VHH binders against L-Ala-D/L-amino acid epimerase. Designs and how they scored, part 24

Target 1, 347 residues: L-Ala-D/L-amino acid epimerase, of Pedosphaera parvula (b9xek4)
Amino acid sequence: MQIKFWPQDLKLAHTWTIASSVTSGSDVTSVGIVQLTDRDGTVGLGEAAPARRYNESTPGSLDFIAKVDATKLSFDNIEASMKYVESLASGQFAAKSAINVALLDGAARKAGKPIYDLLGLGFRNNHHVTSFSIGIDKADVIRKKVLAAEQYPVLKLKVGAADDKANLAALREAAPQKWVRVDANEGWKTKEHALEMIEWLAQDKFIQYIEQPMPADSNPKDIAWLKARSPLPLFGDESYHTAKDVDHCAECYHGVNVKLCKTGGISNAYEALQVARKAGLKTMIGCMIETSILISAAAHLAELCDYLDIDGNLLTTNDPYLGVTAEKGLLSFASAPEKLGLRVRAK
Short names: E, the ipSAE of ESMFold2; O, the ipSAE of OpenDDE; V2, 0.75 times the mean of E and O plus 0.25 times the DockQ between their complexes.

## First folded at step 6 (VHH; framework vhh_8fcz_2)

Design k1 (from n01 with T59I H110Y; at its last look DockQ between E and O 0.37; V2 from the best seeds 0.00; counts 0 for: pae E 16.4 > 2)
Fold by OpenDDE, look of step 6:
Structure k1 (fold): chain B 347 residues (1-347), chain A 121 residues (1-121)
Amino acid sequence: as target 1 above (347 residues)
Amino acid sequence: QVQLVESGGGLVQPGGSLRLSCAASGFTFSRYAMNWVRQPPGKGLEWVSGISGSGDSTIYADSVEGRFTIIRDNDKKMVYLQMTSLKTEDTAVYYCAKGRSYWYDSGFQYEGQGTQVTVSS
């Protein structure tokens, strides 16, 4: 096995702002690409899209990847490979995700099967719908963003700022009938304020759920208090990283948001989703700003999800890869340019 | 394989009524919400109404609220849309759409050819 890795700059279509962090003010974000090549020439592609919220970075991810002995990786033994990788350091979930995804991609290619078949999940085309995220901005810009996103039937509105109400109003003016998901990214600091906002939001019948209304480090009793009183379903995102968090989230939330960059890849995301479902939680899979590598990787787990928000590649203008398609928000591997759903875009 | 067959469309005058029907097969009907969506001429797909798997919860687009009623018969695997006080703006091809879950939401699968509803004086 050989390993190549490099940073990839992604250009954002719009300035991206959420409650917890302003992306460094730059219209550019960086991810790490991992390419594994075995002796027979089979290639697996992975990607590290670290989250600053969890103190991970692209340079840090690449440094971690640089420490990986490629000779200890195999498409034929993903479990042993990952055991080795996980032993190198704690954390570094984005980097580990890159390796895991690359291993599964390679294994799938060798087997001539998509990853969702390797996992025994299947994938129903013309079934799964992803939301399209609208970042925090001024109301007039929100209108423009929403209008530009006309093809997408479901929107995710970022909130947790001073102009939340104005922004929702602007969204509704531009899209009167669309389903909307709300992501507060920990923006509401008190349970009372969170409840007030949620009750206000609940007046809109097209609001589906609220993601992470309060900080993840809030008193669990407060979050549980909010859950008991919320007229809308609450989803844990920053509160749900891996399957280990299921008990806490079962108490505090109605559903959970799983991301590959949090779990350390497809394998652990699979577990995280299954454990959540078993616990009675609703499940969704999310993403970061990332290429079609990770978006496609996440899509392979769609059958385990009640909701999908894997739009990270759609928010960029220079995605180097083609994978699962999302025309009108409808995910499709059937329409992907490759049988297994991933191709390097021609420059 | 999911199959959805719509019927009941036609030409009506403004203020008139129509009842659309959808026959569903190929999945456990009661486990999924059902929806009606429509595509007006020259416009994109528009969600109209949804009903939960049990039929005990319904939701409507603002444009049809109070005029349309969605109901389902789980024993017959049918979903219906009773349309009243029809307007010219209701002119569209109507599709029955299978939800992704027990509850109505924006995620749906429609496979049928739809049924044409034309409201014209």
Scores: ipSAE 0.208, ipTM 0.674, lowest interface PAE 1.6, mean pLDDT 92
Fold by ESMFold2, look of step 6:
Structure k1 (fold): chain B 347 residues (1-347), chain A 121 residues (1-121)
Amino acid sequence: as target 1 above (347 residues)
Amino acid sequence: QVQLVESGGGLVQPGGSLRLSCAASGFTFSRYAMNWVRQPPGKGLEWVSGISGSGDSTIYADSVEGRFTIIRDNDKKMVYLQMTSLKTEDTAVYYCAKGRSYWYDSGFQYEGQGTQVTVSS
């Protein structure tokens, strides 16, 4: 098999800040692209979108991919291929995601199916809704962003900073009754402060849930204490890396956020979603800032999800791929030019 | 095709009661939240109430909380809105709306003609 890989810079439509980061002067982020080609000429595409939060970077992901012996990969045996890839290092989930997604794209193309059919899930066009993210910013900027996002039926509001109340007020000035999903990104450091903020959010009546209110490394008893008292559903994001975290998250949260670059690809994300559902957890699939490769890959799992937050490519101006669309927040493959595999091709 | 058929509206005096019904078909009913929305005369649509797919969770607009109750019957594929202590401000065409997920998110479909509720002394 032939392997090609390269970095891809993505230009953010708007600079933004989350609770766990410092406002940067850069509006560019980087992902790694992987292309596998077998001897039959079948091509599979994958993507690595590493996050600093998990001690990963695009250069690190590409360095890992450079160590992969492509002669040990096969579209005809994804399990054996990934066993080899896993043996090269612990961690490296974004890089492993790129390889796994590329393998599944190629395998599904060879089977004459889109990935969602290869997985036995199907996909209902214009049924699944993604939220659209509004980042931490000044109130006037938030108001403008919310007005520009009127077409989206559900917004995701980033919180966990000093101005959370002002930011929600600015959102409500622009959109008094729009449903909002809140993501604190570990921003509330004590259980008492987190509960205070959650009780305040519950007064709004249009908040669906809260992601990762406290740091993932908080005492589990504190997170469970919060869960027991919360008037709103809590989702683990940073706390839910792979299926191995399910028992902890069932104790601490009402639901979990699965991301391909946390699990190491579609194969492990499928398992993480199924295990969470079996444990009685609500499920969502989320993303980083990503191209249509990973966004489409996530969309293939949509039938296992109660919620979706896969707007990463919509937050950029230069996504180089075509795949799943999100017109008015509704996910659809109907206009995707590729009919097999990921249903993705380069522009 | 999703079909929603509302009924049970009418003319009532302030303080009166009505029960609205909505018959649903064309989708797996218990997988989706259901909502009531209303359109007062000369105004836009206003969300009233929502109920989760199983019926275990309900939510209400502040203006109706304590007076209206949303109920669903998944076996009969019906959703109801029990209205009590009606006020003239409750006058509107009421629509049943299918949610896009198990939870009562703001994305919803309303397909029927609605049912007119008129509260007048």
Scores: ipSAE 0.000, ipTM 0.206, lowest interface PAE 16.4, mean pLDDT 88
ESMFold2 (binder alone), look of step 6: mean pLDDT 87; pTM 0.889

Design k2 (from s47 with E102R; at its last look DockQ between E and O 0.03; V2 from the best seeds 0.00; counts 0 for: pae O 15.4 > 2, off the site)
Fold by ESMFold2, look of step 6:
Structure k2 (fold): chain B 347 residues (1-347), chain A 121 residues (1-121)
Amino acid sequence: as target 1 above (347 residues)
Amino acid sequence: QVQLVESGGGLVQPGGSLRLSCAASGFTFSRYAMNWVRQPPGKGLEWVSGISGSGDSTIYADSVEGRFTIIRDNDKKMVYLQMTSLKTEDTAVYYCAKGYSRWYDSGFQYEGQGTQVTVSS
């Protein structure tokens, strides 16, 4: 097999539709792209979107991929291929995700199926809604971002800072009845403070759930105490890395957030979602800032999810790939240019 | 309106030191992680370092770890990059970048005009 890999800069959408709010700079993040080609000419695409939270970087991911002996990879045996890749180092989940996604893309193409059919899941177009993220900022910026995001039926509001109440108020001024998912990103440090904030949020009837209210390294008894008293569902994100975390998360949360770059790819994300469902947890799949490669990869798992937060490519202006679409927040492969595999191709 | 203004670049010899500065305005500075990123000549943008909103946590690219230090001053709304043991490979335009949240993960939302660092003997 042949392997190619390169960094890809993604330009973050920084501006709204009104020109007078344009800032003087542009934001960029970096992902790693992997392309596998077998001797039949079948091509599989993958992507690494590493997170600094887990001590990973795009250069580090590409350095790991450079060590992979492509002659030990096969679209015909993903399990053996990934066993080899896993043996090269612990960690490196974004890089391992890139390789796993590329392997599944190629394997599914050779099988004459999209990945969701290879997995036995199917995919119902326009049935799955993704949220659209509104980051922490000043209240007037929040209001402008919310107005520009009118088409999305559900927003994700980041909280966990001093201005949380002002930011929600700004959102509600712009969108009084829009459904909102809240992500505290470990921001409420004590169970008593977290409960106070959650009870305040529950006064707003359009809040769907709270993601990661307390630090992942909090005493599990404190998180369970909070779960037992919370008027809103709680989801573990930073607390749920792989399927092995399921018992802890079932004790502490009502649901879990799976990300491909936390699990090391579709294969492990599928397991993490299935294990969580069997444990009675609600499931969601999330993302980082990503191209259509990883966003489409996550969408292939949508039938296992109660919620989707896969807006990473919508937050960019220069996604170089075509795949799953999210018109009005509704995920669809109907217009995807590729019929097989990941259902992704380069523009 | 978010503004980030970088300064402190220049010409230095290999093994030298330089301190970059970034003045931030137009947002609640302590709410956001800050990053340094760079663009070497003829290459794409490369992330260098990040610091949490509080300043309690920092992270570095492998290529600069042990040589560069990211520092923030929330009272002055400044971010710095203290560079030592500079190599010719560190030659780039350096940008200060505002993160999405108080954590430095998942990239950045905004960058300034940048400041040129040239390491040449």
Scores: ipSAE 0.005, ipTM 0.136, lowest interface PAE 14.1, mean pLDDT 88
Fold by OpenDDE, look of step 6:
Structure k2 (fold): chain B 347 residues (1-347), chain A 121 residues (1-121)
Amino acid sequence: as target 1 above (347 residues)
Amino acid sequence: QVQLVESGGGLVQPGGSLRLSCAASGFTFSRYAMNWVRQPPGKGLEWVSGISGSGDSTIYADSVEGRFTIIRDNDKKMVYLQMTSLKTEDTAVYYCAKGYSRWYDSGFQYEGQGTQVTVSS
């Protein structure tokens, strides 16, 4: 096995702002790309899209990857490979995700099966719909963004800022009947304020759920208090990293948001989703700003999800890869340029 | 039916300028971002520039940043690419693409025949 890795700059289609942070204040974000090549020439692609919220970075991810002995990786033994990788350090979930995804991608290619078949999940084409995220902005810009996103039937509105009400109003002006998901990204600091906002949001019959209304480090009793009183379903995002968090989230939320960059890849995301479902939680899979590598990787787990928000690649202008398609928000592997994997876009 | 017709290409010397035009029809023009993509000889499609539906946001590939300018006229349903300081590596067939390329199943999806830009001394 050989390993190549490099940073990839992604240009954002719009200025991206959430309650917790502005994406570096720049219109550019960086991810790490991992390419594994075995002796027979089979290639697996992975990607590290670290989140600052969890104190991870692209440079840090690449440094971790640089420490990986490629000779200890195999497409034929992903579990042993990951055991080795996980032993190198604690944390570094984005980097570990890159390796895991690359291993599964390679294994899938060798087997002549898509990853969702390797996992025994299957995938229903023309069934799964992803939401399209609208970042925080001025109301007039929100309106423009929503209009530009006409093809997408479901929107996710970022909130947790001063102009939330104006922004929702602007969204509704532009899209009177679209389903909307709301992501507060920990923007509401008190349970009382969160409840007030949620009750206000609930006046809109097309709001589906609220993601992470309060900080993850809030008193669990406060979050549980909010859950008991919320007229809308609450989803834990920053509160749900891996399957280990299921008990806490079962108490505090109605559903959970799983991301590959939090779990350390497809394998652990699979577990995280299954454990959540078993616990009676609704499940969704999310993403970061990332290429079609990770978006496609996440899509392989779609059958385990009640909701999907894997639009990270759609928010960029220079995605170097082709994978799962999302025309009109409808995910499809059938229409993907590569049936069993990813295609590198030549430049 | 979406129609995109590119024009304005030609032969220019390095350092020269060209202005490409794209006439769009068959969709609500102002609601969609427009893009320019190019295909150099022997290479795949490369994204060049994008402009938001309203025209208030523009983005460029690093390779053309500072040299190219994308503009649109929503009343005329036109998108333009002003190219300056042209380089030999800018030689390509240029296509106009509706929306952001990844919004389509085939990646960079375009409907027109493109316009040839050749930069040569």
Scores: ipSAE 0.000, ipTM 0.216, lowest interface PAE 15.4, mean pLDDT 90
ESMFold2 (binder alone), look of step 6: mean pLDDT 87; pTM 0.890

Design k3 (from s47 with D56G S57Y; at its last look DockQ between E and O 0.01; V2 from the best seeds 0.00; counts 0 for: pae O 13.5 > 2, off the site)
Fold by OpenDDE, look of step 6:
Structure k3 (fold): chain B 347 residues (1-347), chain A 121 residues (1-121)
Amino acid sequence: as target 1 above (347 residues)
Amino acid sequence: QVQLVESGGGLVQPGGSLRLSCAASGFTFSRYAMNWVRQPPGKGLEWVSGISGSGGYTIYADSVEGRFTIIRDNDKKMVYLQMTSLKTEDTAVYYCAKGYSEWYDSGFQYEGQGTQVTVSS
């Protein structure tokens, strides 16, 4: 096995702002790409999309990957490979995710099966719908963003800032009847304020749920208090990293958001989703700003999800890869240029 | 074993031209699409152009469309990139990359050391 890795700059279609942070204050974000090649020429691609919220970075991810002995990796033994990788250091979930995804991608190619079949999940084409995220901005820009996203039937509105009400109003002016998901990214600091905002949001009958209304380090009793009183379902994102967080989230939330960059890849995301479902939680799979490598990787787990928000590649203008398609928000591997892998984007 | 050896890079002024070459071995050359990719200083890898196994189809990144031309010679197992109207933004290490299939838009594998292209006044 050989390993190559490099940073990839992604250009954002719009300035991306959430309650917790501005994406580097620039219109560019960086990810790490991993290419594994075995002796027979089979290639697997992975990607590290670290989250600053969790103190991970692309340079840090690449440094971790640089320490990986490729000779200890195999498409034929993913479990043993990951055991080795995980032993190198704690944390570094984005980097580990890159390796895991690359291993599964390579294994899929060798087997002539898509990853969702390798996992025994299957995939229903023209069934799964991803939301399209609208970052925090001025109301007039929100309106423009929503209009530009006309093809997408479901929107996710970022909130947790001063102009939340104006932004929702702008969204509704542009899209009177679309389903909307709301992500506060920990923007509401008190349970009382969170409840007030949620009750206001609940006046809109097309709001589906609220993601991470309060900081993850809030008193669990406060979050549980909010859960008991919320007229809308609450989803834990920053509060749910891996399967180990299921008990806490079962108490505090109605559902959880799983991301590959949090779990350390597809394998652990699979576990995280299954454990959540078993605990009675609703499940969704999310993403970071990332290429079609990770978006496609996440899509393979769609059958385990009640909701999907894997639009990270759609928010960029220079995604180098083609994978799962999302025309009109409908995820499809059938229409993907490469069913068993990834292709280079023409433009 | 797949081997790709790039050459032809150099220093050129804005508006100038360069022709890159890639010698391929270790696989059935005509069976696979070939690509050029580049890595600008401090940036990630960027796809530049692709050509199908037969050479019948070519595609380009928007940033180089109309300025760059990809050509292949299957008899010689060579792929070329003719670059014209070069810009400072074109400064990068350029790599030749083997596709996963015969299609020009397939994924790619690069093995060579690359060739440095520097566009500067």
Scores: ipSAE 0.000, ipTM 0.241, lowest interface PAE 13.5, mean pLDDT 91
Fold by ESMFold2, look of step 6:
Structure k3 (fold): chain B 347 residues (1-347), chain A 121 residues (1-121)
Amino acid sequence: as target 1 above (347 residues)
Amino acid sequence: QVQLVESGGGLVQPGGSLRLSCAASGFTFSRYAMNWVRQPPGKGLEWVSGISGSGGYTIYADSVEGRFTIIRDNDKKMVYLQMTSLKTEDTAVYYCAKGYSEWYDSGFQYEGQGTQVTVSS
């Protein structure tokens, strides 16, 4: 098998102009792309979107991928291929995700199926809703972004900082009754402060749930104390890496956020979602800033999810791939350019 | 094909009561939150109430909380809005709306003709 890999810069779509400058702040992040080609010419695509929160980087992901012996990978045996890849190092979940996704893309193409059918899940077009993220900014920019996002039935707002009340007020000025999912991103350091903020959010009436209110390494008894008192559902994000975390998260949260670059790919995300569901947890699948490769990969798991937050490519201006779409926030493969595998093609 | 059929509207005096009904078909009813939305004369749509797919969680707009009750029957694929203490500002066409997930949210799809509620002396 041939392996190719390269970095891809992604440019965030938000643009903000200050009167004293030509441009406002903008971010560029990088992901790693993997392409596997077997002897028949079948191609599988994968992507690594590492996060600094987990001590990973795109250069580190590509260095790991460079050490993979492609002769030990096969679209015909993903389990053995991943056993080999796992043996090379602990960690490296984004890099492992890229390889696992590429293997599944190729395997599904060879089987004549999209990945969701290879997994026995199916996919209901225009059935699954993704949230759309509103970046933190000055109030007038937030209002403009919210108005521009009118088509999306649910928004995601970052909280857990000093400006939370002003940011929500700006959002509500533009969208008084739109549902919002909030992500505190470990921002509330004590259970008492977290409860106070959650009770404040509950007064809004249109907050669906809160992701990761407290640090993942908080005393579990404090997180459980919070869960027992919360008027809103709590989801573990940083607390849920793989299926091994399920018992802890069942004690501490009402649901869990699975991400492909936390689990090391579709195979482990599938297990993490199923284990969480069997434990009585609500499930969601989330993302980083990603191309249509990983966004589509996550969408193939949608039938196991109560919620989806897979807008990472919609937040960029230069996604180089076509795949799953999110018109009006509704996920669909109906216009995807490929019928098989990930259902993804380069532009 | 999603189908939602509203009924139960009518003319009522202030302080009166009505119960709206919505028959749903064409989707796995219990997997989706259901909503009532309304369109007052000359205004846009206004969300009124929501109920989770299981029926375990309900939420109401501030203007109707304490006066309206949303109920669902997953076996019959029905959702209801029990309205009491009606006010003239409750006058609107009421629509039943399907959510996009099991939890109640402001995202919704409505297909029916709606049912007219008129509250007047």
Scores: ipSAE 0.005, ipTM 0.355, lowest interface PAE 11.3, mean pLDDT 89
ESMFold2 (binder alone), look of step 6: mean pLDDT 87; pTM 0.884

Design k4 (from s47 with G50A G107A; at its last look DockQ between E and O 0.44; V2 from the best seeds 0.00; counts 0 for: pae E 17.4 > 2)
Fold by OpenDDE, look of step 6:
Structure k4 (fold): chain B 347 residues (1-347), chain A 121 residues (1-121)
Amino acid sequence: as target 1 above (347 residues)
Amino acid sequence: QVQLVESGGGLVQPGGSLRLSCAASGFTFSRYAMNWVRQPPGKGLEWVSAISGSGDSTIYADSVEGRFTIIRDNDKKMVYLQMTSLKTEDTAVYYCAKGYSEWYDSAFQYEGQGTQVTVSS
């Protein structure tokens, strides 16, 4: 096995702002690309899209990957490979995700099966719909963003800032009948304030649920208090990293958001989703700003999800890869350029 | 393979009532929300109403709220739209549309020919 890795800059279609972090004012974000090649020429592609919220970075991810002995990786033994990778350091979930995804991608190619078949999940084309995220901005810009996203039937509005009400109003003006998901990214600091905002949001009959209304480090009793009183379903995102968090989230939330960059890849995301479902939680799979590598990787787990928000590649203008398609928000592997994998986009 | 067949349309006077029916086949009916959508003359498609897979939850467009009722029979694989207090603006071709999940969403699949509803004095 050989390993190549490099940073990839992604250009954002719009300035991206959420409650917890202002992207450093740049319209560019960076991810790490991992390419595994075995002796027979089979290639697996992975990607590290680290989250600042969890103190991970692209340079840090690449440094971690640089420490990986490629000779200890195999498409034929993913479990042993990952056991080795996980032993190198704690954390570094984005980097580990890159390796895991690359291993599964390679294994899938060798087997002549898509990853969702390797996992025994299957994938129903023309079934799974992803939401399209609208970042925090001024109301007039929100309106423009929503209009530009006309093809997408479901929107996710970022909130947790001073102009939330104006922004929702702007969204509704532009899209009177669209379903909307709300992501606060820990923006509401007190349970009382969170409840007030949620009750206000609940007046809009097209609001589906609220993601992470309060900081993840809030008193669990406060979050549970909010859950008991919320007129809308609450989803844990920053509060749900891996399957280990299921008990806490079962107490505090109605559903959970799983991301590959949090779990350390497809394998652990699979577990995280299954454990959540078993616990009675609703499940969704999310993403970061990332290429079609990770978006496609996440899509393979769609059958385990009640909701999908894997739009990270759609928010960029220079995605170097082609994978699962999302025309009108409808995910499709059938329409993907490569039936079993990813294609590098022609420049 | 999904088949949706609408019926029940017709000509009615303002203030009148109609009941639309949709027969569904080719999928596990109870696993999907069902929708009614309509296309007025010279206008684009407009979402009207949705009902969850179990039938326990319903939602309506503002323009029809309080006047229309969506119901379903999972045993018969039927979805209905009871329309009351019809207005001229309700004139449209009405389509039954399959959701992509158990819960209603703004995404749907419609395959039928629709049924014409004309409200005119």
Scores: ipSAE 0.026, ipTM 0.277, lowest interface PAE 6.3, mean pLDDT 91
Fold by ESMFold2, look of step 6:
Structure k4 (fold): chain B 347 residues (1-347), chain A 121 residues (1-121)
Amino acid sequence: as target 1 above (347 residues)
Amino acid sequence: QVQLVESGGGLVQPGGSLRLSCAASGFTFSRYAMNWVRQPPGKGLEWVSAISGSGDSTIYADSVEGRFTIIRDNDKKMVYLQMTSLKTEDTAVYYCAKGYSEWYDSAFQYEGQGTQVTVSS
């Protein structure tokens, strides 16, 4: 098998004219792209979107991929291929995701199926809703971003900072009754403060759930205490890295957020979603800032999810791929130019 | 084919009670949140209540909270709206609506003719 890999810079979107635009902390982020080609000429695409939170970076992901012996990879045996790749190092989940996604893309193309059919899941167009993210910012910027996001039926608001109440107030000025999912990203450090903030959020009446209210390394008894008292559903994000975390998360949360770059690809994300469902947890798939490669990869698992937050490519101006669409927040492959595999094509 | 059939509407005096039913077919019922929405005479559609696919979570519009209860029976593929302390302003055609996931959100699909609730002295 042949392997090509390269970095891809992604430009974050701007919401108003340049003369009036605000400056964010970073206008560019980087992902790694992987292309596998077998002897028959079948091509599989994958992507690594590493996060600093997990001590990963795009250069580190590409260095790992450079050490993979492509002659030990096969579209005809993904399990053996990934066992080899996983033996090379612990961690490196974003890089492993890129290889796993590329292997599944190629395998599904050879089988004459899209990945969701290879997995036995199917996909119903215009039945799966993604949220659209509004980050922490000044009140005026939040209002402008919310107004620009009018088409999306549900927003995701980042919280966990000192200005949470002001930020929600700014959102509600622009969208008084829009449904919102909140993500605290480990920002509320004590169970008592977290409960106070959750009870405040519940009074809004249009908050669907809260992701990761407390640090993942908090005392599990404190997280379980919070779960038992919360008037809103709680989802573990940073707490749910792979299927191995399921027992902890079943005790501490009502649901879990699976990300391909946390699990190391579709194969492990499928398992992570299935074990969570069997444990009685609600499920969602989330993402990082990503191209249509990873966003489409996540969409192939949508039938296992109660919720989706896969807007990473919508937050960029230069996604170089076409795949799943999210018109008005509704996910569809109906206009995807490829019918097989990942259903992704370069622009 | 999604089918939603509402029933149980009627004429009720203020302060009375009524129970609406919705029979669902054509989809995996327990995998989707269900909603009640209503359309008052000459006005637009107004969201009333939602219940998660499992039935373990519910939410209500402020105007009905404490008076209405949404319930589902996944074995019978039914959703209900138990209404008490009815007011004249509750007069509307009531529709049940299928969500797009197991958790409630602001996107939903309704297919039925609805059922008329009239609250009048």
Scores: ipSAE 0.000, ipTM 0.192, lowest interface PAE 17.4, mean pLDDT 88
ESMFold2 (binder alone), look of step 6: mean pLDDT 87; pTM 0.889

